# VH-VL binders against q9m8y4: the designs that were tried, part 7

Target 1, 142 residues: q9m8y4
Amino acid sequence: MATKSTGGTEKTKSIEVKKKLINVLIVDDDPLNRRLHEMIIKTIGGISQTAKNGEEAVILHRDGEASFDLILMDKEMPERDGVSTTKKLREMKVTSMIVGVTSVADQEEERKAFMEAGLNHCLEKPLTKAKIFPLISHLFDA
Key: E = the ipSAE of ESMFold2; O = the ipSAE of OpenDDE; V2 = 0.75 times the mean of E and O plus 0.25 times the DockQ between their complexes.

## First folded at step 5 (VH-VL; framework fv_nivolumab)

Design d2e2 (at its last look DockQ between E and O 0.65; V2 from the best seeds 0.00; counts 0 for: pae O 6.1 > 2)
Fold by OpenDDE, look of step 5:
Structure d2e2 (fold): chain C 142 residues (1-142), chain A 122 residues (1-122), chain B 107 residues (1-107)
Amino acid sequence: as target 1 above (142 residues)
Amino acid sequence: QVQLVESGGGVVQPGRSLRLDCKASGFTFSNYGMHWVRQAPGKGLEWVAVISYDGSNKYYADSVKGRFTISRDNSKNTLFLQMNSLRAEDTAVYYCARGYGHKLWSGYFDYWGQGTLVTVSS
Amino acid sequence: EIVLTQSPATLSLSPGERATLSCRASQSIESYLAWYQQKPGQAPRLLIYDASNRATGIPARFSGSGSGTDFTLTISSLEPEDFAVYYCQQRYDWPPTFGQGTKVEIK
């Protein structure tokens, strides 16, 4: 009586870690920067919306329709700069991760002020996937 | 005074490789994005590639993607374009150009070299 | 990619005359347009950026105007050294693209 050892092929349920689609707001007055950031976010697997300045970003949140996991915030923008915008968003109880994007290395004081406005992180231009991905990888975890 | 000087152009056969150099002077090279723009004989201008001020980002025109590599050595104030798998349609004067704007990759070109001619012919 | 169409292809004028060059974009590019001058055997030179700003060292006779899809370069009074090919260029979207050029020649 040969006991057929039914080797149970443990179907390793590849836990398809369903990567959560993240919503990203890109705030930048330069259209090339917006496009660059859009491409980066798309490559990472996010969906992005863009704002041309801080005022547009604020308006998006006032209308109650905007829920973003991540906000890429340019520091230097006309009408409303990144610092003012960040403060306003935090006053509005926006809980999104906000990553500031700055252009000048010599602005340690400005960077500090930007962080104090309510940033989670601050990165130097140009933004790259390599720079941003380590900071936001946890946002994809369901 | 801002100066850009291209070198390395010449006549090559299809499928061959060529490297172009651009030496910069008169400005802080490491603070600017740099571009290559080419112009076929008797034709208009075509953007080719850009590299950020620190070399962290590179972008290419679809026509050269996978064949051309842009790089820079900030310690030597030099921009490079490695051109592989050259085609007849790559025949052009190649210009190095400085991106407009400090420490930004900009889409304007405020200073240009005199260009170097690359001819790809059998 | 964004297509820029320049008109006319050739503009024949005499010194002292006013030159008007047009550049039309296939879509709105807001004000993100530059103008370049290229003389025979020379590299292009930046004239105008962001549609209406003169680059450093550019004579006042050169002016740019327009927004959205329609742009104009004006040379108020042509000097002998202004006879060249002029290109418009957009930086609104990737890749940067140029118009096909307008040749300003002596009548």
Scores: ipSAE 0.017, ipTM 0.668, lowest interface PAE 6.1, mean pLDDT 89
Fold by ESMFold2, look of step 5:
Structure d2e2 (fold): chain C 142 residues (1-142), chain A 122 residues (1-122), chain B 107 residues (1-107)
Amino acid sequence: as target 1 above (142 residues)
Amino acid sequence: QVQLVESGGGVVQPGRSLRLDCKASGFTFSNYGMHWVRQAPGKGLEWVAVISYDGSNKYYADSVKGRFTISRDNSKNTLFLQMNSLRAEDTAVYYCARGYGHKLWSGYFDYWGQGTLVTVSS
Amino acid sequence: EIVLTQSPATLSLSPGERATLSCRASQSIESYLAWYQQKPGQAPRLLIYDASNRATGIPARFSGSGSGTDFTLTISSLEPEDFAVYYCQQRYDWPPTFGQGTKVEIK
C-alpha cells in the first residue's frame, strides 16, 4: 500500500507566501455584524480587533498604541457615530485606510458626508469578500 | 398585514430531499433578512439558517451545513429552503421568520409563518 | 455556541398570580436577549427584545429585566390567555440560540 497522503496544506502555504497579515479594526455596534466581519477578515488572512462604538475606536488610538492597516467603520452607532469617529481619527492624524459601511437606508447625501469625513471608500452592508477585497487587496502586498 | 406562509412539508424517507417555500406579503420583502427556525415535535426551537435581504450572505446551523441551502427570489416575495440528505433528526415543524425591524442582522424574529411539518422516517 | 438555561421547567399557577421566569446565559450576552410566547399549535410570538423592551402590541403586564447572564420575564397578573410556553433567545453571537422553554400551566 502507498503511504501517500493529500490535503489542504498546499493551499495554506500559497496563502502564507503570497500575502502578509493585515491588522484590522472593526467598528460596529452590532455584535452579530462584528462577528461576521471578523470571519471575513480572518478568511482573507487578516487579524482583527473590535470596537463597539466610535468612542471605543477613538480611545484605542489616543495613546498612540493602536496601529491598523484598515478600519471598517459602521456609520450608525450610539455614543459616537461613524462620521464623527472618522473625522476625529483624521484630526488625530490616523493614516489607516478607512472603509465606511452603510445600511441600505442611507441616502446619497449621507454617504457623501461620510466620505467627506475622511473615508477612503464606502460600501453597503452586507459585506462580502467580493465587495471588500478589490478595495483593499493592495494592503496584502509584501 | 405582514403574512408568511410556508409550504412544501411532508413525509419523506431518510436520504431524500424536500424544498420548502415561504411566501411573504404585507411588507417590502427585499428590505429584510429572512430566517428558518425549526421545532421538533414536543421540543424547543432551533435556528436553522439566515439569508441577507439581497441574498448575498447566507449562514447555517452546524447541524444542517452542507445539506441545506437557503435562497430567495425577491421578485416573487418567496424564501426557500432546499433540504438534501434528510435525516430522522431533521423531523420538525419549519417556520420562516422575519428579522425584527430594518437592521441587517436583527437576530430577533418579529413575524413567523404558521409552520410546515417535515417528517423523516422509513 | 451560547447556551440558555431556563428555569423552572414548569410553573403551575392560577389566573391573577404573578409569574417569574428565569433565563441564564452561559456567558455574558449583554442585553441581547428576547422572550417569546408559544401557544399549542401556533408559531412563537415576540414579547420582549433587548432584555426589557416590549414588542409592539404586547400588554404592559409583560416585563423583562436583566443583563449579562441573568434575565427575568415577569407576568404581573396572569390572564387566561397567558398559559403557554415561554422561550428566551439570544442574538449576541452566531448562531442565535433559544432556551429550552418554561411551561406556564393552570394549577
Scores: ipSAE 0.424, ipTM 0.795, lowest interface PAE 3.0, mean pLDDT 88
ESMFold2 (binder alone), look of step 5: mean pLDDT 93; pTM 0.946

Design d2o1 (at its last look DockQ between E and O 0.04; V2 from the best seeds 0.00; counts 0 for: pae E 16.5 > 2, placed apart)
Fold by ESMFold2, look of step 5:
Structure d2o1 (fold): chain C 142 residues (1-142), chain A 124 residues (1-124), chain B 107 residues (1-107)
Amino acid sequence: as target 1 above (142 residues)
Amino acid sequence: QVQLVESGGGVVQPGRSLRLDCKASGFTFSNYGMHWVRQAPGKGLEWVAVISYDGDNKYYADSVKGRFTISRDNSKNTLFLQMNSLRAEDTAVYYCARGYSYGHKLWSGYFDYWGQGTLVTVSS
Amino acid sequence: EIVLTQSPATLSLSPGERATLSCRASQSIKSYLAWYQQKPGQAPRLLIYDASNRATGIPARFSGSGSGTDFTLTISSLEPEDFAVYYCQQRYKWPPTFGQGTKVEIK
């Protein structure tokens, strides 16, 4: 829900400030990154689920016919990395916006391969509101 | 205060249909995925169905697939369960439940708020 | 379908005692387990999600632990209001499934 209320900027769990909340899947093997990304998503008015690796992300879409507005896809993960996971999700006809997150050490060739796997955008770690919000702000308006 | 109120339960004969309603208040209904969970008298809990926040995605337990339809009307803050071809084994208290703490995930599988339930009895 | 087996079926204890409830999964569910409390005549209430995280408003006396196939709910010091049936529930695979319940009754 879109709200004009006191306290909206310090807490996203109880006060929703946009036309609608977006549902976000966070795919990252690092529990600290998952927590940080969850907090960022809450700050901008979204709701998130997490997957600890690419295979969990695939399972979520296969098992439950899950539908997410946005997927934050880490590249380096055990079991199934972000490139392979993104390719698989697109093969499964997942149409969500997928934003990749990469190490600052990644070469341009690696970033390009990740984009070609089916990302809409690719960002360098660490993820921040300033980096992500301009790319996804339209999801709150639609 | 989050509140979920089920209605539409009753006694019906096998093979008949029944529709359950769940009215939501105290939260923005259209931001949450919603579930039905049932409990046969004296028995444990069984998940029945889920619908995404916008109504576009639905998933069913195998025991009800093809007979039950979950739906929602976000303008009326109401969740529905259309139950067709009812069987004696469908006898249960039916709860509507809100998904995860923010309820917008199609697949969280956890239920943070529940209604008080409505009893459906299917007897020959 | 993943089967969750709870033990014991009934736990008879006095207020102030420690309650330990077990849930065992038929296959690894990693940490994708929740615990619910259901008091007589009431709907279930979420206590613990993802094995060990307390839901909003749940008292600190409730804690969860475990991963893989073996999970535990602990109530450190029973209050009179903790008399209830407790269910575990997995979300690793669809459909979500529940254990059969452990009844905690006040002796």
Scores: ipSAE 0.005, ipTM 0.515, lowest interface PAE 16.5, mean pLDDT 83
Fold by OpenDDE, look of step 5:
Structure d2o1 (fold): chain C 142 residues (1-142), chain A 124 residues (1-124), chain B 107 residues (1-107)
Amino acid sequence: as target 1 above (142 residues)
Amino acid sequence: QVQLVESGGGVVQPGRSLRLDCKASGFTFSNYGMHWVRQAPGKGLEWVAVISYDGDNKYYADSVKGRFTISRDNSKNTLFLQMNSLRAEDTAVYYCARGYSYGHKLWSGYFDYWGQGTLVTVSS
Amino acid sequence: EIVLTQSPATLSLSPGERATLSCRASQSIKSYLAWYQQKPGQAPRLLIYDASNRATGIPARFSGSGSGTDFTLTISSLEPEDFAVYYCQQRYKWPPTFGQGTKVEIK
């Protein structure tokens, strides 16, 4: 009597790690850059809102109206630049990850100043999925 | 209807001080950045100063830095310009102007509404 | 400081004619340019913002174009009330600056 060992196929419940949808704010005065960043965020599974300058970014956070997991912050913008905006957001107790985006790699002092304003990271233009994804992958963890 | 009304202009001697007021109505004053722009007689327009909607940020033209102070009282819907150490070159019509908003409570660099202005004359 | 240069200084035209006003920036200001109208004894009025957008209540005969350093305000058919001084203004970089103005006068 051959005891058929019913190998219970342990259905490895693939814990579908439910990827959390992340909310992203894109702050850039250049519409082409905004569009590029929007496409990148969409590709990585985020939802994005855009601001054309630092003032718009600040207003979105005013009175708790908006909450973002990630903020892509351009350095050079009219009315309110990225450094000033970052400082203001931190003063407002915004806890979002803020990634600065800068065009010039050789301006170390400016980059340092931008980081000191309250950035989590600073990346060089052009922004790519390859550059941003390693930094934000943990934001998708439920 | 949006309305801005300047007051406080007049004739003063060089070195004296003057305060201008701008009373706003017809909109939520605390949602907008406000500006002062001046125009010398027969001349063009010159931006003077800006204050953000919350009063936290102020910027000035180099020509008035250290002498002029912009401020606001949102509870009274009033914009102020304190002008100290006045010079002959400060002679102008002074306009208060609202920063243009793009559907947000923006601190804009455009001016969508203007007061009728108040004349400041600095003469010996 | 960004310098805006307007041309011509004076434009003499008749009602019904097309007016073309130019504004040139000393450096690129992208599209961050506005146009204002000022009549004698009155405050300026915003006509165009961001180079090509008409402000609220501005007639369709007013149009703006341009980017970078060269901008144009066009009045397709001049009305009697359009004879005034027109100023361009940039907000790309602080401080905001105005052109010297173009006077549109009746021929």
Scores: ipSAE 0.000, ipTM 0.639, lowest interface PAE 10.7, mean pLDDT 89
ESMFold2 (binder alone), look of step 5: mean pLDDT 92; pTM 0.939

Design d2o2 (at its last look DockQ between E and O 0.04; V2 from the best seeds 0.00; counts 0 for: pae E 15.1 > 2, placed apart)
Fold by OpenDDE, look of step 5:
Structure d2o2 (fold): chain C 142 residues (1-142), chain A 124 residues (1-124), chain B 107 residues (1-107)
Amino acid sequence: as target 1 above (142 residues)
Amino acid sequence: QVQLVESGGGVVQPGRSLRLDCKASGFTFSDYGMHWVRQAPGKGLEWVAVISYDGENKYYADSVKGRFTISRDNSKNTLFLQMNSLRAEDTAVYYCARGYSYGRKLWSGYFDYWGQGTLVTVSS
Amino acid sequence: EIVLTQSPATLSLSPGERATLSCRASQSIKSYLAWYQQKPGQAPRLLIYDASNRATGIPARFSGSGSGTDFTLTISSLEPEDFAVYYCQQRYNWPPTFGQGTKVEIK
């Protein structure tokens, strides 16, 4: 009586970790940078909205309808810079991940000030998928 | 002095492939985005592609998307353009150009330095 | 895609004269416009960026102005070496696009 070992093919349920679509706000006064950031976000599976300065970013949050998982915040912008904007957003109890994007690598003090304003992370321009993805990968985890 | 030198141009038949090289000198190559811009004979300028300073981001004109590949080797200060499935309309002088930077490693849509270009002729 | 239209197509002038070149955008591009000079058989050279800023090494006789949709390159007094084709270029929207060029030729 040959016991047919029914090798139960454990269907490894590949838990298709349903990647959550993340909502991203891009805050940058340079239209080229905004476009590049949009492309990056699209590539990583996000949806983006743009603001051309910090004031627009604040206004988006005042209306109560805007909920973003991630905010890409330029440091240097007219009207309202990234530091001021970040502070204001945090005062408004915005809980989004805020990643500062700075062009000045050599100003550690400015970077520190930007981080202290309420950034989660700070990256040097230009932003790349390689730079941002490791920081935000957990946002895709449903 | 900033210098860009293109090479690899020539005459090819439609459907064939060609690779262009651009050797950079006189600046920190790895700090700049690099572009390809082409000019058909007697015509204006057309942007073709860009690659970020670290090679992580690449963008193409719709006219060449899926056929052309931009790449770079920062250790060799060299920019590349692999051109596949060449068409007659791809006939042009191809320029490598450095992206203008407002600061360190910034994106820019301006081109502050250009090579002398290399001619690519696609003809049957 | 943003279309840049340059005028005139050809400008015939004598050395010492003032040259005025126009570039019109199909939509507002704010101040994100550059001007290039290209001499026969040579690569383009950046002259002006962000509508009014001279690139490094560019003579003071070259000036740029304008915002929104209408831009102007002015050469205050033409030198013999200024006879060339001039292109405007925008970076406001992706992709970057060029005008068709204006040829400045000797009268």
Scores: ipSAE 0.018, ipTM 0.640, lowest interface PAE 7.3, mean pLDDT 89
Fold by ESMFold2, look of step 5:
Structure d2o2 (fold): chain C 142 residues (1-142), chain A 124 residues (1-124), chain B 107 residues (1-107)
Amino acid sequence: as target 1 above (142 residues)
Amino acid sequence: QVQLVESGGGVVQPGRSLRLDCKASGFTFSDYGMHWVRQAPGKGLEWVAVISYDGENKYYADSVKGRFTISRDNSKNTLFLQMNSLRAEDTAVYYCARGYSYGRKLWSGYFDYWGQGTLVTVSS
Amino acid sequence: EIVLTQSPATLSLSPGERATLSCRASQSIKSYLAWYQQKPGQAPRLLIYDASNRATGIPARFSGSGSGTDFTLTISSLEPEDFAVYYCQQRYNWPPTFGQGTKVEIK
């Protein structure tokens, strides 16, 4: 995949590359969840990078020139939770698709607050290929 | 050697304001999230606030939210705590603390280096 | 917020003895627990982070263990300088919270 230093410009897939992959950031404080999500992303033809909390995710967008087609955002994380992280990334003009992942214990009020922070979609754990692929299949066409 | 030095403590009446400073040296201040933690005399530790390495993100304990403001000046290696509308329960030794985060990132609320603290007494 | 309960409140021991301090969380905090030592008139000192890792410069007689809700700090052979108050602290969820402390005092 072609990565450009553009400071918040929407990602493009117009440049010719040998292999067309989606670039995914996995934001989750649980190392087991990160590994599970990495496996799912690899299975559907993506490549991934991880952040173990929301502050790391913010820093990656500020400091590292990396850009992502998709961000998988866990809600409950120490330091900066998924709601606050999503709000901050949108303030920074990050236009990636952001899919939140929540526990079954979350109430509709909590899910609504997460969506209002700037998510495109919100899925309940456990994350599976069946749950996520329909939401992101269009990223492979662009 | 990492050093954190608090100043600005004193005795004030309820409802008044006070500003605490924390001067940092011996490390790259702008790489670290910084915290305030307080300890009432004879009591345990209570986390108060955090500010990210670049000053853009701030979080507060519910007990101080809306009354205290954390800030930093990375050009002067200084952390600040502006304390408004002080109450008797704010009486404590206030420590500045560096967030433990494998260098310059703000990822956790562990505190690997602490200042020696400055006493704030709020009494009528 | 997450409550940490330390036990015992006071542990009276002699130099050379083994100290075992307990910290229990009100919910699972995985391994996101630290231990601090505080001597009278001094700032806290980080001993252990992420449940079991010694901070820089901490003697090998200090060790931490546990995950989930139950955590232990062990001092294998107490030295005179180890008589102090010990606090556990979680960073799993905001805000960070501390246990109430265990005082290790000379018998």
Scores: ipSAE 0.005, ipTM 0.523, lowest interface PAE 15.1, mean pLDDT 84
ESMFold2 (binder alone), look of step 5: mean pLDDT 92; pTM 0.939

## First folded at step 6 (VH-VL; framework fv_nivolumab)

Design p1 (at its last look DockQ between E and O 0.56; V2 from the best seeds 0.00; counts 0 for: pae E 2.3 > 2)
Fold by OpenDDE, look of step 6:
Structure p1 (fold): chain C 142 residues (1-142), chain A 124 residues (1-124), chain B 107 residues (1-107)
Amino acid sequence: as target 1 above (142 residues)
Amino acid sequence: QVQLVESGGGVVQPGRSLRLDCKASGFTFSDYGMHWVRQAPGKGLEWVAVISRDGTNKYYADSVKGRFTISRDNSKNTLFLQMNSLRAEDTAVYYCARDLEVRTYGSGVYFDYWGQGTLVTVSS
Amino acid sequence: EIVLTQSPATLSLSPGERATLSCRASQSVDSYLAWYQQKPGQAPRLLIYDASNRATGIPARFSGSGSGTDFTLTISSLEPEDFAVYYCQQYDDWPLTFGQGTKVEIK
């Protein structure tokens, strides 16, 4: 009586970890920069909204129940700069990852001030997928 | 009237370098992103590079990345393309093109004004 | 990269006829599509942006339609000056890419 060992092929259900779509706010006074960053965010699987300055970014959080997973914050903007905006958002208890985008690497003091305002990270222009993805990859998890 | 005038084209050997200039007039140059687009003889259009209005953001096509550098001098209303390690496939008319007034039309990356182009020929 | 395929390669028509040009994207580009006209020995000229908006100074006979992957440029009645090469261009993703072009020639 040959016991046919029914080798149950455990179909390893590859749990296709559905990558979560992340919501991103892009804050930059340059419309081209906004578009460039928007395209990058789209490429990495995010949905983006844009603000033209820090005041608009604050208003979006005040008036709207808008929640963002990621905020790309330009440093130099009219009306309200990136440092002031970051501080204000943190005062408002915004818990989003805020990545500062700066133009000059060598301004260590300015970068430090920007970080102290409440940034999670600071990246130098130009923003690229390669620069940002390692920082935000965990936002796509669950 | 908006005017873009390319210069610096010519015949060069493979491996050599060339710099193109684009002189802008008739608008506030510093308010606009600028692009380079090229067209091989008898072929279609190929986007090459873009630079933001303040020069802080630059993006390149993969075909030229690491070899070409886009830059600008807003005080001189001039856009530049430094081309290094030139190849035969880089042979083309090179156009400078103004980015659309994204502030007026939204979030587009397309070209409302073009120069007449300058011919670059890379041949042995 | 996003590949744009234009059809037909060549369109032979007479003045006064309607021209219909197609641009197909390898993936959705939403409405981030532009059309250009290029005459021999000249730089391209912007015709349409955001799939359906006419650029400043473009005659009403030019119209763009479509979204996602399929786009159309229509010239309702061809004028002699409309015989040229037409290119579509997407700006949804990097790199920016153009179609290979459609030549509208006189029959």
Scores: ipSAE 0.315, ipTM 0.771, lowest interface PAE 2.0, mean pLDDT 91
Fold by ESMFold2, look of step 6:
Structure p1 (fold): chain C 142 residues (1-142), chain A 124 residues (1-124), chain B 107 residues (1-107)
Amino acid sequence: as target 1 above (142 residues)
Amino acid sequence: QVQLVESGGGVVQPGRSLRLDCKASGFTFSDYGMHWVRQAPGKGLEWVAVISRDGTNKYYADSVKGRFTISRDNSKNTLFLQMNSLRAEDTAVYYCARDLEVRTYGSGVYFDYWGQGTLVTVSS
Amino acid sequence: EIVLTQSPATLSLSPGERATLSCRASQSVDSYLAWYQQKPGQAPRLLIYDASNRATGIPARFSGSGSGTDFTLTISSLEPEDFAVYYCQQYDDWPLTFGQGTKVEIK
């Protein structure tokens, strides 16, 4: 029963393991933030694409070919901010989980407005594995 | 012209603290991520820490994590490195280095401008 | 973390010769690789980013190539000012890491 298997894993046929990889869009106007967030997504077993601003995020969804399990949405961006981008995506019937990422300085009223735009959750920077993983663990269900 | 000027280096005993400043000029400081990179005498380069343009994201090398704190004041065009619990192995020239402008496409992390460095010597 | 190994450690050449410097990564870094030049008592100077793009103001004699794990910096014809230490740096994953350097010295 408690036999230790040493080097004998070839006795059974290799089983193709299908683990769900989370497909993430990172929307942030700061290239350094995109790189830092890509690292976090990689460490939790996801793959990511980036959008430099809200308008790029909207264009990706207009194509009809892009689909994401999770969108990390920065609030403060030029041209189209995270609040307006989230509203637009929900208007377009995007059903992805959207997690807003805000500065620690944001007041509760500002976070509430962002949530009302259509976020599922809102987190304070810096983004960490500990902050994000409990919110999205269900996306890894097979 | 882009200029980065480090200051605050010196000789300190192990276990003590030191703060480095990096004063920036000739560019819009708040549009750039900033880094500290160090070089022990006669040795190669070691990345130390990074801070995003608005100061909200930070990351550190394992060798300094928990002891060093990177910060910035964009109203003063200044980057800081607070170094606590200094060890002999922290002896190095410390450079501040500029990352990509916020409007850059892609996600590269490389250093187009460097300061001239400030020497920190940790010895008894 | 990703280890970058540069070779040779020292390259002794004369002005006018071609220099070929190697940087090998312990795992793929795609094209996220930069090269720097450092002269004694000076800060590093960016030469090449994204494996093959010359930084602004860098002479055409400097070129970079490679992808994945194997990268090369080539100086097509050495000038007197090119005798320095050269470092590669990866930015595919955190922490950022540098190679140990290749010293290009006059023969």
Scores: ipSAE 0.467, ipTM 0.786, lowest interface PAE 2.3, mean pLDDT 87
ESMFold2 (binder alone), look of step 6: mean pLDDT 92; pTM 0.935

